# VH-VL binders against a9jty4, part 1

All scores and structures are predictions.

Target 1, 144 residues: a9jty4
Amino acid sequence: MAKKRDSPKLIKIKDAIKLINQEVSLIGIVLEQREPKQCRNNDWICTLRIIDDTYPSPGLTVNVYSRTLEQLPQIKNHDDMILFTRIKMQTFDSGKRVNAACSRWVSSFALFEGEDLILHADEDTSAVFVWDGTDAPPASILAK
Positions, changes and structure headers below are counted from each chain's first letter, unless a header gives other numbers; Kabat numbers aren't used for antibody chains.
F, E and O are the ipSAE of ESMFold2-Fast, ESMFold2 and OpenDDE, as the mean of both directions, binder to target and target to binder. V2 is 0.75 times the mean of E and O plus 0.25 times the DockQ between their complexes.
Where letters were taken out, [cut] stands.

## First folded at step 7 (VH-VL)

Design d4
Fold by ESMFold2, look of step 7:
Structure d4 (fold): chain C 144 residues (1-144), chain A 122 residues (1-122), chain B 108 residues (1-108)
Amino acid sequence: as target 1 above (144 residues)
Amino acid sequence: QLQLQESGPGLVKPSETLSLTCTVSGGSISSSSYYWGWIRQPPGKGLEWIGSIYYSGSTYYNPSLKSRVTISVDTSKNQFSLKLSSVTAADTAVYYCARETYDYVWGSFDYWGQGTLVTVSS
Amino acid sequence: SYVLTQPPSVSVAPGQTARITCGGNNIGSKSVHWYQQPPGQAPVVVVYDDSDRPSGIPERFSGSNSGNTATLTISRVEAGDEAVYYCQVWDSSSDHYVFGGGTKLTVL
């Protein structure tokens, strides 16, 4: 007895920052991570700054929430890629700045170590394509 | 424009109750976004948090002072108050009221009163 | 009880960079806030949540927090920066806000 839902399309960060209070899916390179903090409700938060080709500076701040420290993204390399699904765009600093929230209830993420792989997303779909450097056609990873 | 102002006696005898009031102006104490706190500083020494209150009356206190501390709020007067019972000379300090930010993480005190010196002396 | 350790004083020449440390076990997992207190005045928050600045605080003030050390950095120090600086966290093991002992910044 599952409730069906439309999957949000994968969009670029430049377009996501215009969609305040809406859920979006996006992919980016992780430039910075702050050390995890425990929240007042004993959940955990990790703050990331991510970029893509449309928004290389200053980057988008994404707050990732989880029940446990181990469930937070474990960024291993400076150039790791992260795919976010159904994150909520928000404003802060009196509307002057935009960030996003990856909740533990409706959002998800997938972390890709990009050292040997090239990730590419079709701008009009919720799909991610991966090339492994061979002659094989790009593989599709559908974001949900 | 938000201002906090402490008021109360500057001299308190040992074993009595220290009683202070903080009046908030330029903003409402009935905000869901903030707690309201008391912090003290003995002369020439550092800062010690005493406790904080939400406008609904929910409180939390420094465990080292909890048995002697009562913080209350009067939203109709836009005020909150501190009572510290059974005072000794060790309670001599500048007492500040302050606004505590309410966030997913534990907050800062972003507006402070000017402070009032309370001396405990025979 | 959780202890925040600050050096009692730091002296820097005008125009140079001051770094004020706040040491604590696993302080990197806590949100660190920094206050400036000029003599005879109430504290003013200058950095909150490790690295954020309130409106009206010059960008010369910055903060970082990782591992066992949080640091307040004041670049291009001016005479008007002379004050005592305090760090502050919440400690969940003892259920209270903790302040560091304070660092007196002297501009030579």
Scores: ipSAE 0.266, ipTM 0.719, lowest interface PAE 3.4, mean pLDDT 85
Fold by OpenDDE, look of step 7:
Structure d4 (fold): chain C 144 residues (1-144), chain A 122 residues (1-122), chain B 108 residues (1-108)
Amino acid sequence: as target 1 above (144 residues)
Amino acid sequence: QLQLQESGPGLVKPSETLSLTCTVSGGSISSSSYYWGWIRQPPGKGLEWIGSIYYSGSTYYNPSLKSRVTISVDTSKNQFSLKLSSVTAADTAVYYCARETYDYVWGSFDYWGQGTLVTVSS
Amino acid sequence: SYVLTQPPSVSVAPGQTARITCGGNNIGSKSVHWYQQPPGQAPVVVVYDDSDRPSGIPERFSGSNSGNTATLTISRVEAGDEAVYYCQVWDSSSDHYVFGGGTKLTVL
């Protein structure tokens, strides 16, 4: 019986930043991507800054770790959306700042390409909806 | 405030061993967040990394100096030391001890001693 | 061996902007740190991790790193900024901390 992988409950960034040392799943719009860097352990790190409607400034910094450059998020547009699953919330700068770690072992991400996307979360269903600026019903983004 | 201070002889004869000690104050050397390094600067020249040590005793050295360099740490004294064997005139330099940041990426040297001149001369 | 290339000297008038470059093969994939060394003094980090500033370092100091070039930018240059500046990286291929040759900044 394939254990139904319970779809991770998505939370808003404003709530995620309160969950230090916890694993969370969330979706955001990529505001910034830094050039990948090589880590001490020879892995690669890509630093992203993501936002949502609850946390538009300064945004959440997410460090994505991978073994290879190809496995890092390939952000093409400034309005791309990224879904993170099981990223670990943490503090840095002596506890003054919050970021998140997307581990290659525990976490995953999915990139969604699009323009003029507005993120909406249904509080009841924990579903994330993407609004493309049209009067059409927003598309539901299901966490894999 | 963290302070590093180099100490040792300022004059060493050729073929002998250069020995320096760095005393750390205002903070513990037994921190998991830092390495402790030695950097030297020949007169009028640039900076050269010699090696670094973790509080556990783990070391890594400049490959060009590895055969002659030994770095050690004494956590009880809050000190770490440098030994450079078989010195020549080319080893004449100001020697700095420094704290090396340890993060996900290779770090910077964020605190430095004032440096000590070691002259190799007969 | 991995080599960092800096111009030997840069001259600027007070109040102007100085730019010191550090060239290295794919240096953008490395974390670049910058040091200021006044005459007769120990180096002090002025920019780390490409663009971050330590506390106490003026905002006039900024850094960038992409491709094959890292740049230290010093805006509104003051006489006190006159020093030798070094870039530094770790080279994983040789397991070596590498410093640039240094750039002497002269304030005219």
Scores: ipSAE 0.449, ipTM 0.792, lowest interface PAE 1.0, mean pLDDT 90

## First folded at step 8 (VH-VL)

Design e4
Fold by OpenDDE, look of step 8:
Structure e4 (fold): chain C 144 residues (1-144), chain A 122 residues (1-122), chain B 108 residues (1-108)
Amino acid sequence: as target 1 above (144 residues)
Amino acid sequence: QLQLQESGPGLVKPSETLSLTCTVSGGSISSSSYYWGWIRQPPGKGLEWIGSIYYSGSTYYNPSLKSRVTISVDTSKNQFSLKLSSVTAADTAVYYCARETYDYVWGSFDYWGQGTLVTVSS
Amino acid sequence: SYVLTQPPSVSVAPGQTARITCGGNNIGYKSVHWYQQPPGQAPVVVVYDDSDRPSGIPERFSGSNSGNTATLTISRVEAGDEAVYYCQVWDSSSDHYVFGGGTKLTVL
């Protein structure tokens, strides 16, 4: 089935963690990437820990699933940002903790390199404005 | 709290079938989040996985033991069992039943029985 | 067959840090679990999924896994930590769980 191509509503992590069992779109700074693991179904999983200004360390854990190792996020720098679309918020540790799942069927991600600051995420248009700290106008990117 | 308890004969003759039962209490065996496994440990040696079963009856076994091993589950009794046929002295071990965590990745054995020694001797 | 290699023994003085290694080809791509087995007792998970701790396990126990080596670290070792420790993974090529040979931790 073709992935829904509607513009996702971007939300902050502090609000995403309240939406258990719902699909959300969000952007965050990658704080940690764990070693990829092979799943029981032979897919691969990569666990990322991401933060934003509303949800600092330890951040939100996102499990990214893929068919191949190469399709997983390739985090190169500690300040990389990642945009998730339609990831499912869920609980683990017997419901005591919250994480998210990025499904290879439903979800998508986009990786951005560099030390860019997120100025604004337009919840309606899914536009993300990235600012590099200079006097230049912020760059606008669209969620996939 | 979840508890597992092994039961069965502690002595089996060579060529006979070793039969053990694990009784689970404090939780249901009919959970989609877990498998139920058997692990053994010969005296003074390491751990060896024998096999695991899902509450639906789906099993997977150690390939080296597959031809001799049968694991079954009885959800009505909250039990699962191990049969190991054609035993030899090499099958002498402490046998543990354990709960196997089921997630996207292959899991750990997070709850264990106390183990039961089974000696194969004529 | 996939093999996990552990040192047969590690000795440490009380209060010091013990490190137990588990070697395996590309073990970093596997989920490694660690068990503590005191003498005459059943094993207990002390670290699962490389670095996570079960409830009730002290934070002195930690794990890491990358490349070809997983490591169980026990800080501020106590006499009660004396046990045999096993690492464990799933081998997808042979479809079975594999345990390391075990490491006897002696507290001096």
Scores: ipSAE 0.398, ipTM 0.782, lowest interface PAE 1.2, mean pLDDT 90
Fold by ESMFold2, look of step 10:
Structure e4 (fold): chain C 144 residues (1-144), chain A 122 residues (1-122), chain B 108 residues (1-108)
Amino acid sequence: as target 1 above (144 residues)
Amino acid sequence: QLQLQESGPGLVKPSETLSLTCTVSGGSISSSSYYWGWIRQPPGKGLEWIGSIYYSGSTYYNPSLKSRVTISVDTSKNQFSLKLSSVTAADTAVYYCARETYDYVWGSFDYWGQGTLVTVSS
Amino acid sequence: SYVLTQPPSVSVAPGQTARITCGGNNIGYKSVHWYQQPPGQAPVVVVYDDSDRPSGIPERFSGSNSGNTATLTISRVEAGDEAVYYCQVWDSSSDHYVFGGGTKLTVL
């Protein structure tokens, strides 16, 4: 009788962009990653642009923060998918645009590679997602 | 619309103190999103950052000038100022005030004053 | 003391593309900002955070930054683009902003 772990409830990017100052969980395909930058406080940031079936253009910008460069998402392939948990929706560019922040305190992410077994842990999770060779999300996410 | 304007004497004698004020209009200097900076340019030369101040009074300075520079802020007047002591002819330059963007990464100077020429001459 | 290297001048024919480089060790890990200074005027930021363009700056201005080189690209160059262009970063080792030496763009 092993403990059963639920995946966070996902919403679509089109709905997330309307939930300013709220935490959301979502999944998307990574279209681009800007070069990582060292922050003023010596943390690291990278900026991703992600899409889903409801928001293919221009995509959602997500700023991902980490303590070290190696802890940033390692985007390997053009079909990589990323799950974000509890990212904060926010505005920028004088309120004209929406992005999200993946903090290292509250948020987490998990990468799913197109051709490889996905092994990614962030925060206190011990879950391992097994990928079956399709572009579909991991089985645990599909069940919820 | 945000505007920055430098003011102060255009002529300063050697060994005296250069003193300038930047007046901010169309926006508040008391913003957690910005620092306020001074940058200078000797005639025909490049740009040199002097220092920046946060509205709370926290400053940071170019190490090459730090011993001679004081930047201060007066939030009630929406102004910040520059004092550069013990000037020589090498301090003759156009002095700009500018708004420095503040985020988790190091920023740009996104609004500049028109600049004011300060000449150090006897 | 972080060094930014810009060519002192670049010449280009009207309608062509100008590329102005800013070299620095691991500059790809730094946020690079670019300023245009027309003769007798204050600098104006034309690209910030490597590749972002402020409102009011034509889309002909673009930027890139990776490895040891950041580049400002101006497509369809016009006579009005003649100016000195500066790149700028923060030097974390000595805690100050550094500007490049400037590149004079001449439109022939």
Scores: ipSAE 0.433, ipTM 0.749, lowest interface PAE 2.0, mean pLDDT 86

